# Designs tried in a protein design chat: VHH binders against Uncharacterized protein MJ0119. Part 1

Scores and structures below are computed, not measured.

Target 1, 224 residues: Uncharacterized protein MJ0119, of Methanocaldococcus jannaschii (q57583)
Amino acid sequence: MDSWNMKGSKMVDVNEITKYLPGFNCGACGYKRCDLFAEALLNKDVKLEDCPFLLRERFKENYEKLKEILKIKGKIKKEEKYIGVIDGYEADFLLKPLPNECSCRETLLIMDKKELKVGDYIRYRPLGCPIPHFAKIIDEYHGFYIIHVVGPSHRITGEKIEYKDVGIAIVVAFEGIVEGKVPEVGKTVKFIPKHCMMQKVHSGVVVQVEGKRVYIEGIDLKVF
Below, numbering starts at 1 at the first letter of every chain, in headers, positions and changes, except where a header shows other numbers; Kabat numbers aren't used for antibody chains.
F stands for the ipSAE by ESMFold2-Fast; E and O both for that by ESMFold2, at different seeds; each is averaged over both directions (binder to target, target to binder). V2 = 0.75 x the mean of E and O + 0.25 x the DockQ between their complexes.
[cut] stands for letters that were removed.
Atom coordinates printed by the task and the answers are left out, and those that the model quotes come from them; centres of patches stay.

## First folded at step 3 (VHH)

Design b01 (from a2 with M102W; framework vhh_etentamig_d1)
Fold by ESMFold2-Fast, scan of step 3:
Structure b01 (fold): chain B 224 residues (1-224), chain A 123 residues (1-123)
Amino acid sequence: as target 1 above (224 residues)
Amino acid sequence: EVQLLESGGGLVQPGGSLRLSCAASGFTFSRYAMSWVRQAPGKGPEWVSGISTSGGSTYYADSVKGRFTISRDNSKNTLYLQMNSLRAEDTAVYYCAKSEYWFYDTPGLYEYRGQGTLVTVSS
């Protein structure tokens, strides 16, 4: 049950931490599985508050037990600065893909009247971006399409993929994992989506925060 | 008025299978992420599985991953949970739950609306 660290000292093992985590494997903490988050906690790469469920009433005993096991004292990490490549503006944070995903999630308003469904591949140009994007539709809600930006996957797998050209799409939201300081709901933020080909600073309003997972709406590529 | 009607529970031996169904009404089913939550006797509620609005994303508690499969049919306003390789520890009342937020796929943000269906795993 106990393990030794690489330096020969006895340490709390990953299983002792994992049993007090929610077990949802939801990715909101930035890790695809709760046991990987437990490992990151032991390495002091993340904080308990990066898991959104540990701060809720039904997990308060788990949270207190985890604080005791990990012997956590408050430490504020230094802020990193993120600079957009194409135009040189500063962002508040980087937005990374959810664990096991190939890009941040983009929510699109598509004006083209083509029949679209989850699993379809599309070609679109984001309003305000000069570069065509190739994407897979991964979800749908309220008439919007949630997508992953994929490269031409036939170049990698050799599979022929038909991309439905939908023209210009309005990117209305981004979702992903924050690298940097996690923002508060309601705040206007500047961020760089990690998958952005131009590494351009975007702005938007934070609508939902769950650990390090954020949902940002009102997307603008004009940043001043 | 939100209404969720669970069915498909029953007595099953260890290693057996059951399929739960939840018939939803009173809201636009296709616009909400859905979850299954269970409560064993004398225990608090445990989130089991979640599914996004279109079914494109699914999530599972570690205790059921690889054994349970969540799915939905938006044309029939129905949520499903296929339960395989059942264990005594899976014995609980299973509740169908609608997400609190209009955004898709936030696991653990839910509101109970159903009466539940009892699953008993025993030899």
Scores: ipSAE 0.000, ipTM 0.340, lowest interface PAE 11.4, mean pLDDT 80

Design b02 (from a2 with M102F; framework vhh_etentamig_d1)
Fold by ESMFold2-Fast, scan of step 3:
Structure b02 (fold): chain B 224 residues (1-224), chain A 123 residues (1-123)
Amino acid sequence: as target 1 above (224 residues)
Amino acid sequence: EVQLLESGGGLVQPGGSLRLSCAASGFTFSRYAMSWVRQAPGKGPEWVSGISTSGGSTYYADSVKGRFTISRDNSKNTLYLQMNSLRAEDTAVYYCAKSEYFFYDTPGLYEYRGQGTLVTVSS
């Protein structure tokens, strides 16, 4: 098996915590620098309340942001709040793959005129996303292509998978399993696809619900 | 100007160990996923290992899994590859490689710019 496949989401690092700390390097928390306090927070050696400035009115928003980031970091108990790692927006739920599938299903409108069929591997850039995606076409419906994101597989040997580059594609829909509160049909929702490399919040309109399985259209990729 | 400078290669006997380093400059190192790529004599380039921007996720080719460990120190702009239980087939020039895209968390598209560092595993 190809070790290039994704194995979980981005880990929170010291810099992601430090940017929300006051930056005074004053030693009031017991550490000489704010980045050392951030390391101690990630190791669970200290509490946010050990920084006296985070409890002041001026830093109230920083304190709330840090509480949410640290809650996301490895608590086993399910929590209703889902925060985009890169954009910091709150999502209503996580969208997980259907059982035994490697990613959520994406429905694409492909602008390029390449001859495509079910089983083909493609390289595309979602409109509104700065990074290329690698996918396998699993179905076709009235000119739309349904795909699994397979992650990059850039083995440069002669046995390399051949990807057809289709350029920019519009992501029309997502389908998957909700982790969190199941939405109602007709509602506009914010969600994080579990397979998303940037762990960014997406938005869309819920079109179908069956138990925890949802189909979401009108996709907007938050790019901030 | 993006610069990547590999070091730490050399001659080693089968079963031995080496640690490779890559000093990066000219870009914000902490915002790019990094990889190691090798090219054996007479063969094309082969991807070896990759690491996310924070170092929290690591990926390995099947040929090196369990023997090699990739790591990074964002405060020093340095990428490492610890190579253990080396085999004759690990003989290659090793290049460190920068992801082509900003804030790319998973290694994918990449480029390498340096001369690499030669690793020779021979008895």
Scores: ipSAE 0.000, ipTM 0.127, lowest interface PAE 15.8, mean pLDDT 75

Design b05 (from a2 with M102Y; framework vhh_etentamig_d1)
Fold by ESMFold2-Fast, scan of step 3:
Structure b05 (fold): chain B 224 residues (1-224), chain A 123 residues (1-123)
Amino acid sequence: as target 1 above (224 residues)
Amino acid sequence: EVQLLESGGGLVQPGGSLRLSCAASGFTFSRYAMSWVRQAPGKGPEWVSGISTSGGSTYYADSVKGRFTISRDNSKNTLYLQMNSLRAEDTAVYYCAKSEYYFYDTPGLYEYRGQGTLVTVSS
């Protein structure tokens, strides 16, 4: 049975919301567990559509039930504007790391012929960025390397890490969690990667959207 | 057509170990991230573990971290889950699943497709 507060209003707890969520604890909504997403829904920090599974046919009844429950919490908070510091251009959204990751994922085309493997630390300069980056290779497929930007961690922790210098690399894609308005597949968007040291507005084409998680491929000509 | 066939389940005592296997066919296995999802009796599905296309990145639910190990053999189109230090709460039907899209390699963007293998942890 639903709980009621001392003023006669219905009290909605996290468990009442969580039982209608998919239960995958996947992170696509920006939270590593479904019960944390339920808390965020109660706090009006996110919307139901941020969970990719609630919009699928299997979960349609769950989605409608959750919409009914959350009506009693009132309106969702306003979205903020995201302005590039150097250029002053407005971005459509901020791209945050996946839950528990240290940076957004970058997909790199590396032209250097050094032997590279998953787990290696590299130093590279992104084409179009004047600042060298320090990264860890977390995956590879079809000749591309997927990395986390880890910064110069040896300077922060004092740990001795050897970085392989690969020179200039082309960043062909970004992956992360949207903070702001979630884009549609196929659209050209402007975004600021949270880990970008220059906080510069980037552009790309949205290739995949799952809740708040997006995969964006870079374009060779930027239009703002 | 995508086909996933889980095996290796059974009855085991608390503290015991089991290794699950999933034989995949009908798609290019090496191009997809894979996951293990479980469903306990009367409960919804719970994501357990995920592995990237190359096997270079692995992810685990907090409930199994340190006890379970996910791995894959792309030459055999087979996914594995090594389960150690099993607990009563690990009792469930275990399913392997592929990501709906090949370039998502992290936990939670999965649809389970197999018929599952039952794991019962009891004395």
Scores: ipSAE 0.000, ipTM 0.284, lowest interface PAE 13.8, mean pLDDT 78

Design b07 (from a2 with F103W; framework vhh_etentamig_d1)
Fold by ESMFold2-Fast, scan of step 3:
Structure b07 (fold): chain B 224 residues (1-224), chain A 123 residues (1-123)
Amino acid sequence: as target 1 above (224 residues)
Amino acid sequence: EVQLLESGGGLVQPGGSLRLSCAASGFTFSRYAMSWVRQAPGKGPEWVSGISTSGGSTYYADSVKGRFTISRDNSKNTLYLQMNSLRAEDTAVYYCAKSEYMWYDTPGLYEYRGQGTLVTVSS
């Protein structure tokens, strides 16, 4: 669901772009094959300039042709819509994990004052969510705990992990990579965290933006 | 890609001074708190100093407080560490470290890039 489907009309679009790429399959753009880079270009995950060979004089015509094709394909694309599976609400974007991480980062306010340290596994229920979550503490900052959601690993892999039950936690913030339109600082947004088991639309205020990386503060408690 | 390139290390006598620099690229430098971390031979990493995004707040380990000064130039994407009254126990590889989170005024999780810069305090 996260990555592009190489079936039907998408395969035709990939082939159309790939024929104008250098064809070296050299990995310089971060992809092992030029057709995978073409797929990433269509998904707007990368830019043409990430292929160093397209910037050379030999490939100037290819570069201009690819810009034309991508502009046309971008306009013909169906309007990007992200719909929550459970609630049916429309989100502004999807929030993906940071590179090499298993989930988006959540910052938790934990009411239970159990002795917790970085590296601990916890069980918690987010305020407003009916299902328990299983997480690993990756950092602590001024009494807040930053976690990765690891799922119920003991049910998936059979590993015996001791989870410290901390009860209800308030999810104060999310951090991750935007898939879709990048928001502006200060904007109230609706988003779906990729790791969310219910794929429910969340809301928050964007407090930090760096490229596609965003930090969003949730509104779990109302202040009047 | 995030790149941090440390420089300015070398051999110095006890009581001497050195100024370390860190050239940052691949991210918006002014939006991240920065730190210096050192690792002495045979020991684990030790956090030395941190600076807020604007440079308005600075933090120091007790071992270096009053001797070291951290500063930054956001227009040049450069972090500095002025080290005065150097002692033999300051001998270490010094690493420039970027906070994981933007706009956090207190340095948190760190990212290390490159091999650091070696500081040797010996007569």
Scores: ipSAE 0.000, ipTM 0.313, lowest interface PAE 12.1, mean pLDDT 77

Design b08 (from a2 with Y104W; framework vhh_etentamig_d1)
Fold by ESMFold2-Fast, scan of step 3:
Structure b08 (fold): chain B 224 residues (1-224), chain A 123 residues (1-123)
Amino acid sequence: as target 1 above (224 residues)
Amino acid sequence: EVQLLESGGGLVQPGGSLRLSCAASGFTFSRYAMSWVRQAPGKGPEWVSGISTSGGSTYYADSVKGRFTISRDNSKNTLYLQMNSLRAEDTAVYYCAKSEYMFWDTPGLYEYRGQGTLVTVSS
């Protein structure tokens, strides 16, 4: 369960996979030993179909068993690989957009005195981020603005979109779908918003959980 | 200012039906999960039913499951409770309740601010 016990868990997983492989150690899959192929499967470096024997009638049950095991273990392995590109810190999960949405939802505190409406396009720089963001306001809540991060204006065709420059904004919350282990309400978590251009690890407190959908209030863009 | 105005209560015979309504104002109704809470004479409050922001998910206490139906009309900012097969034990003041936080669809995390509507089930 602890991170320092990963070496023991990995060996157990390799042995579990290897038991269902043909055991021929023939090299036909590109690896000299079946346990090396099992390790490569867990790392997603190869496919089950790269073993020519698993698709034969004799090994049909082994193939189905391996598909189920790798479905579970591959999911766990994905969680281990959420590393911030800039800072190198590990996140607890990746935060994905809600279905059919272009980005995770961000809740902004905007200090600029411009008149803003739902449907407006804005240009802002998040406090603690060096990159300007382009967004569409999708809702308003007691003076906060909920937005979708959109691409630069050059990706929009047809009518010219006017982006209202609001300067620096504080991102106070994120909402999206968890890829990885779902956190508990009240916990402080580290996460990477999938739409983040820097793929930087963010931190926040989980305020709401419904299935894999979470609402997280940001403390800061702290690296630790 | 958040306001919740319940209506539709009254005297009804056992086995009868009533439809409660709650008119909501002072907040973006479509962004909050809603609940019905009741308080019988001399007893503490009991959560009865809850509904997600879109109305796509509904939840019921075991005591009312199969008899009551919660629904909402986000275009009218109105919450409903259809009560069928009423029993003497359903006699209570019924309160409309708003979730504490926007987009909080978890049952049980709510606040109520209305005066309630009295439902009396008696012959």
Scores: ipSAE 0.000, ipTM 0.090, lowest interface PAE 19.1, mean pLDDT 76

Design b09 (from a2 with Y101W; framework vhh_etentamig_d1)
Fold by ESMFold2-Fast, scan of step 3:
Structure b09 (fold): chain B 224 residues (1-224), chain A 123 residues (1-123)
Amino acid sequence: as target 1 above (224 residues)
Amino acid sequence: EVQLLESGGGLVQPGGSLRLSCAASGFTFSRYAMSWVRQAPGKGPEWVSGISTSGGSTYYADSVKGRFTISRDNSKNTLYLQMNSLRAEDTAVYYCAKSEWMFYDTPGLYEYRGQGTLVTVSS
């Protein structure tokens, strides 16, 4: 027998949907696992297009089967306004951490010549921000350091962490998951990084989009 | 010229292990994310695993999660795939791939594939 009844009573389980998802658990849809995304699809919290792979040629049949199973007829997304707390300006979207990460990813240009490696904890002041930040280096890319902002959590947990003070750093890019309307590559956007202590509107150019995951360069802290 | 040379494939029984290696040259290996991609007989390519430039972040397809481990040694320009608990469905030619983009966890965002190494898991 068929595993679901789609008329009047929808008895489709998560496993039936997960079978047609890519299975990469990449987090680009905003969920750390594909089965969690499948659950969110059943709850009508997300759309199929939030997965970066379902619109690609390889997954065309999967996309059509998922539309059939879910009986999608053009879902309307919730519209929300995002207002910067400190400056009062409207942002196009909020930028959230990738699933299972403690902050959005920041890409830093560090001028200090200290020896730094992945796994190091640093203290820096972003150029244009009056507040010191505490971060863990999670990656490096072409001489830039990719970090998670971890402070002030170390004070909350009582954990012993030694921070290398690197002084002023230039934040050249942000990466995370969009909450709101996903922008197109090449667009100049205004956004609020969810981990920002001042909840200030930032601006930048969208360089890469994969589902809800975006990479934004040319960060400019504006007060208009 | 970008060159990728895979090795370590062979015949293994279900439940066995193999370690694949990929020797890279012709580019600054430490500046690029790397992936393993496989192609089973009569099937299209399947992305298996990805690793960031430093090795600080790794990603896996659901089919191999918990069984395979990707790693890299930037001092030796070498990418590795440790494959444990092998299954008949893991039978494929395995390719080393260089990513042009920063999203190493995104299948299909790879610039070049090597010649491949055949892994056969015999029942």
Scores: ipSAE 0.006, ipTM 0.389, lowest interface PAE 9.3, mean pLDDT 80

Design b13 (from a2 with Y110F E111D; framework vhh_etentamig_d1)
Fold by ESMFold2-Fast, scan of step 3:
Structure b13 (fold): chain B 224 residues (1-224), chain A 123 residues (1-123)
Amino acid sequence: as target 1 above (224 residues)
Amino acid sequence: EVQLLESGGGLVQPGGSLRLSCAASGFTFSRYAMSWVRQAPGKGPEWVSGISTSGGSTYYADSVKGRFTISRDNSKNTLYLQMNSLRAEDTAVYYCAKSEYMFYDTPGLFDYRGQGTLVTVSS
């Protein structure tokens, strides 16, 4: 699970840097562990040259790789780069949950004929996504269902939750809080929903903006 | 801002015990599943244990199953790891990790870890 735990988190950035560091955890750079030094490098608190081992012949290629990674990920440019984990595409922003909510809101078109109500738990596979999703219906609007993705929480909490399997659902909208540059109404955008297990870049059209809160329609799980 | 502060590490002989603590702040602790992750010098991170929001369900890596016990006190915003029958291979920095989303525990999505606490098991 080590490599799995490195995907799609701040831990990915720290571990991506740390794997190219000497790994001695000797304190020569002023930090007791190489991963703390990696975090300080990402925060621009220290320089690569503060690690005396990176300048030695054995680590010359590591130094060049770290220099390129830090140039790209450096906060000094004040440009945030959001890269999809699975396919490597760049997104315009991350979409975060609304305050105190467990996921971004997804609006679903569900074709299954089962009777569904607000408060029901469902299992669905988004069209274009290979992974089943587990969700709670939080609202209904003209035949569309608004949901929170709750993940397989029944496996974690031990609660006996009955999920209604609705098969494939079309994700028609996302709603959440922008991390990054707020888009304009009418623009086509690329974004990563923070609750996406694949951390995949999605595309859509912005239909409403209020501060950092956006509502995006015309969702595609592939980008052009 | 989310803060996690680990403590309780130290030097211990093989077969000994330690209890790690993680003080959490900046989020509603009772709404998030929590994990312990460790990293030995020169190795990648290894997920060790996880606990549900209520503490009713616990999960362990095979390497520690039967020796370690994870628990939480939601009234104190504190996560614990009781480590028994410690082995030299348990030597690592131990990190407290918050699940990225409420009620959502994925092994690849830990949005925070603290500075860690060093556990050294002498050979």
Scores: ipSAE 0.000, ipTM 0.100, lowest interface PAE 16.4, mean pLDDT 76

Design b25 (from a2 with R31Y; framework vhh_etentamig_d1)
Fold by ESMFold2-Fast, scan of step 3:
Structure b25 (fold): chain B 224 residues (1-224), chain A 123 residues (1-123)
Amino acid sequence: as target 1 above (224 residues)
Amino acid sequence: EVQLLESGGGLVQPGGSLRLSCAASGFTFSYYAMSWVRQAPGKGPEWVSGISTSGGSTYYADSVKGRFTISRDNSKNTLYLQMNSLRAEDTAVYYCAKSEYMFYDTPGLYEYRGQGTLVTVSS
């Protein structure tokens, strides 16, 4: 749709913005569809750099054209503070689920030797967390299991699901969409996973950034 | 060295079907999410479909959803794209792509290495 901006001097169509976006509908910008991201750009809720593809060489001309259309000047977002509920520490950002997912992705090292497969439901206690977690295995990678925290389903959907108890598991990585200032690769960060039942500040090293999507691993053990 | 070899393209009439294959070597195939990307004549690349490491999750661009099916066989290091109800606008060179390492499960975050296979939908 068209919209008037500042003093009513110009109208910009959402479709005019969308045609210059990659069109992948990949969710890395925090929106499920590129047209929703285009609407957010017009509302000045996000910046062009939140799309990882616009900064790549193939999309250089698209990026420059979008800057002209939107007449980007200065910063779009205001800085916010995120405080852990249970421990009171300040985090750098909130980590929210990928679009249409029920939780941030956790990567688990599971020491229990029972047979596990993608699609299984598990019960585990994260090392360092007093609360048992209920999760669905969504993928397997290098001997790790990637999961969504689903909660106890009998309380949510009323369905009877058999959870395999795997005991204590080590959460080695988190993946999700940043709400707040996007960190740089290699930085140690403090963050709150939105799905965390204790809303506790976590820390880790950022190992990959694509737009607002980040992959964070546990505390860096590197030596010089 | 990462190698991806696409095959299965050809000339097909509108409404027809084709099955594309991608043979992967030089990396542990089962560790990476894979994607199909296409490039029509005179246009830039367009992401088409993606599949997780295990094949448990699949993703499709709106333009192909319901018509194309992505699958993989990790024992054969092979990626597939079953294309049904083909349209003239599906005419493109189709590329097999390995996803970015840490976002291995995310379609659209890719690096394609192959030479591609040409699909022409024409009467």
Scores: ipSAE 0.000, ipTM 0.350, lowest interface PAE 11.6, mean pLDDT 78

Design b26 (from a2 with R31W; framework vhh_etentamig_d1)
Fold by ESMFold2-Fast, scan of step 3:
Structure b26 (fold): chain B 224 residues (1-224), chain A 123 residues (1-123)
Amino acid sequence: as target 1 above (224 residues)
Amino acid sequence: EVQLLESGGGLVQPGGSLRLSCAASGFTFSWYAMSWVRQAPGKGPEWVSGISTSGGSTYYADSVKGRFTISRDNSKNTLYLQMNSLRAEDTAVYYCAKSEYMFYDTPGLYEYRGQGTLVTVSS
């Protein structure tokens, strides 16, 4: 009884909000846990619509109750303007890593005949990018590899990592969390992946949107 | 047609362990993220755990994190849930669920659930 109030009334308010959230802790809202998203809602840093599940039929009652509890009125923080550093083109949004991930997810088409497995570290140059990339394979399906772009961590920690050189790879998709205006499925968008070393504007077609989590397909042509 | 056949449920005492299996057919199993969803008597469905297409990423509800382990064998089209340190509150029918979208592993996005297998945790 006494312990429930050790952190004050804000903890009670967070718990009251969290119980109406889906509880999936999926990260699609940009937060790794639903209770962290609840705190952000109380601080007016995010909106209810940033959770993809609250807009679905099975959560409609939860959405209505949360709107009443939060009495949402007023403006969320001003939208930032995103400009590519190397070429000056404006992007629709910045694409950030999923919670607890070191980079946005890239989906690669690798033509090299090396045997690759989830957990392998690779060195590649994206088609259309002059800079070699170092990555860890985190998933695989039917000839495509999903990776995290990692720095050469052995230079920081002294860790010995063997990178398999796969040469040129085609980046066919990006996945991450939107910072800025969330796009709709089917739209062609301009975006800057946060991990991009050149901070260059990329383009693609939005294939999936779940709250702030988006999956974008397109060749790295960098025509902007 | 999509078919999901769960098995491995049963009666177990608190603190015990159980392993659930789900045999999948009618779709390219390796192209879909999979989930376990449970429904206790008189309650709505609760998402429990999710796994990416290759098994490289796994996700857990806070209520089961550290106690349950999800895994898959794409060569056998089979999904598993290893349940340890079982509690009375884990009593539910457990359902195997296919991701709503191909290639995506967002937990809680499932369009199909199987027939279910009953897990009863009781002394």
Scores: ipSAE 0.006, ipTM 0.392, lowest interface PAE 9.9, mean pLDDT 80

Design b27 (from a2 with R31K; framework vhh_etentamig_d1)
Fold by ESMFold2-Fast, scan of step 3:
Structure b27 (fold): chain B 224 residues (1-224), chain A 123 residues (1-123)
Amino acid sequence: as target 1 above (224 residues)
Amino acid sequence: EVQLLESGGGLVQPGGSLRLSCAASGFTFSKYAMSWVRQAPGKGPEWVSGISTSGGSTYYADSVKGRFTISRDNSKNTLYLQMNSLRAEDTAVYYCAKSEYMFYDTPGLYEYRGQGTLVTVSS
């Protein structure tokens, strides 16, 4: 964000690299156009050696010039780190809400015998978390309740919202969108739910993946 | 014995509408998420839409979002698909599907597909 040391625009960098490429648009590097290959080089998705013409004597000076440019302007390959605030453990990814939803979906096993229905507001403490959560029941599934966490910013708009206190609940699943490396089905993962007030690393087993959307079961609010 | 019976398919012109129904029996309908899955001739199955056990959450494939509406009546053990603004590429056999899994858009996890109902969109 240093206004005195701003890098050039993406298009300027792509154009600077493209000027030193052979310009044949032949597809031999895996891209239909040399400017698309230049963009991939900046993103570290490919290597200069993937263009067969840059290895020829005619393009020796172009190859050396491109190495210098990419050393300076190439995307720094820094691994994204997700560190739990309370416990300091590293997570594999962040779990974000589904589009237009206020939190990741949690699936709860509620042991309290109160009558509950979709649309009810509840107060619960997740087993393993010291903080009470305020949530809205959005669905039910074979005796489990699927909820959105609505606190602490849930607004009371002149109506009385009755929060049913259900005590301790066991969080049995999370559903959301991965920010970071998408896991494979069957893997044990460490993740931080974005709505978690402690930003604590959770663990679980991935049971379904669709693009960046994942469903994780066998939840622990601790890592092994 | 789980049974699903689809109906409501037929021949319609592009831009037309159809309402599909699925009558379910042999299981507690209100305890299962339900989906519509379609299969065009010579193609694999494609998930179209899913609905939660209560009907509180609905999901759509990008190809049908804004045009199709899934709904259910648990008192009648019936699943519906309202199809508007139909296109030639919507031509397929439409199947009602029962799922015990949270992602309603995974066709390989569906049990007890019905016989299907043919939808043909042509002029």
Scores: ipSAE 0.000, ipTM 0.270, lowest interface PAE 14.0, mean pLDDT 78

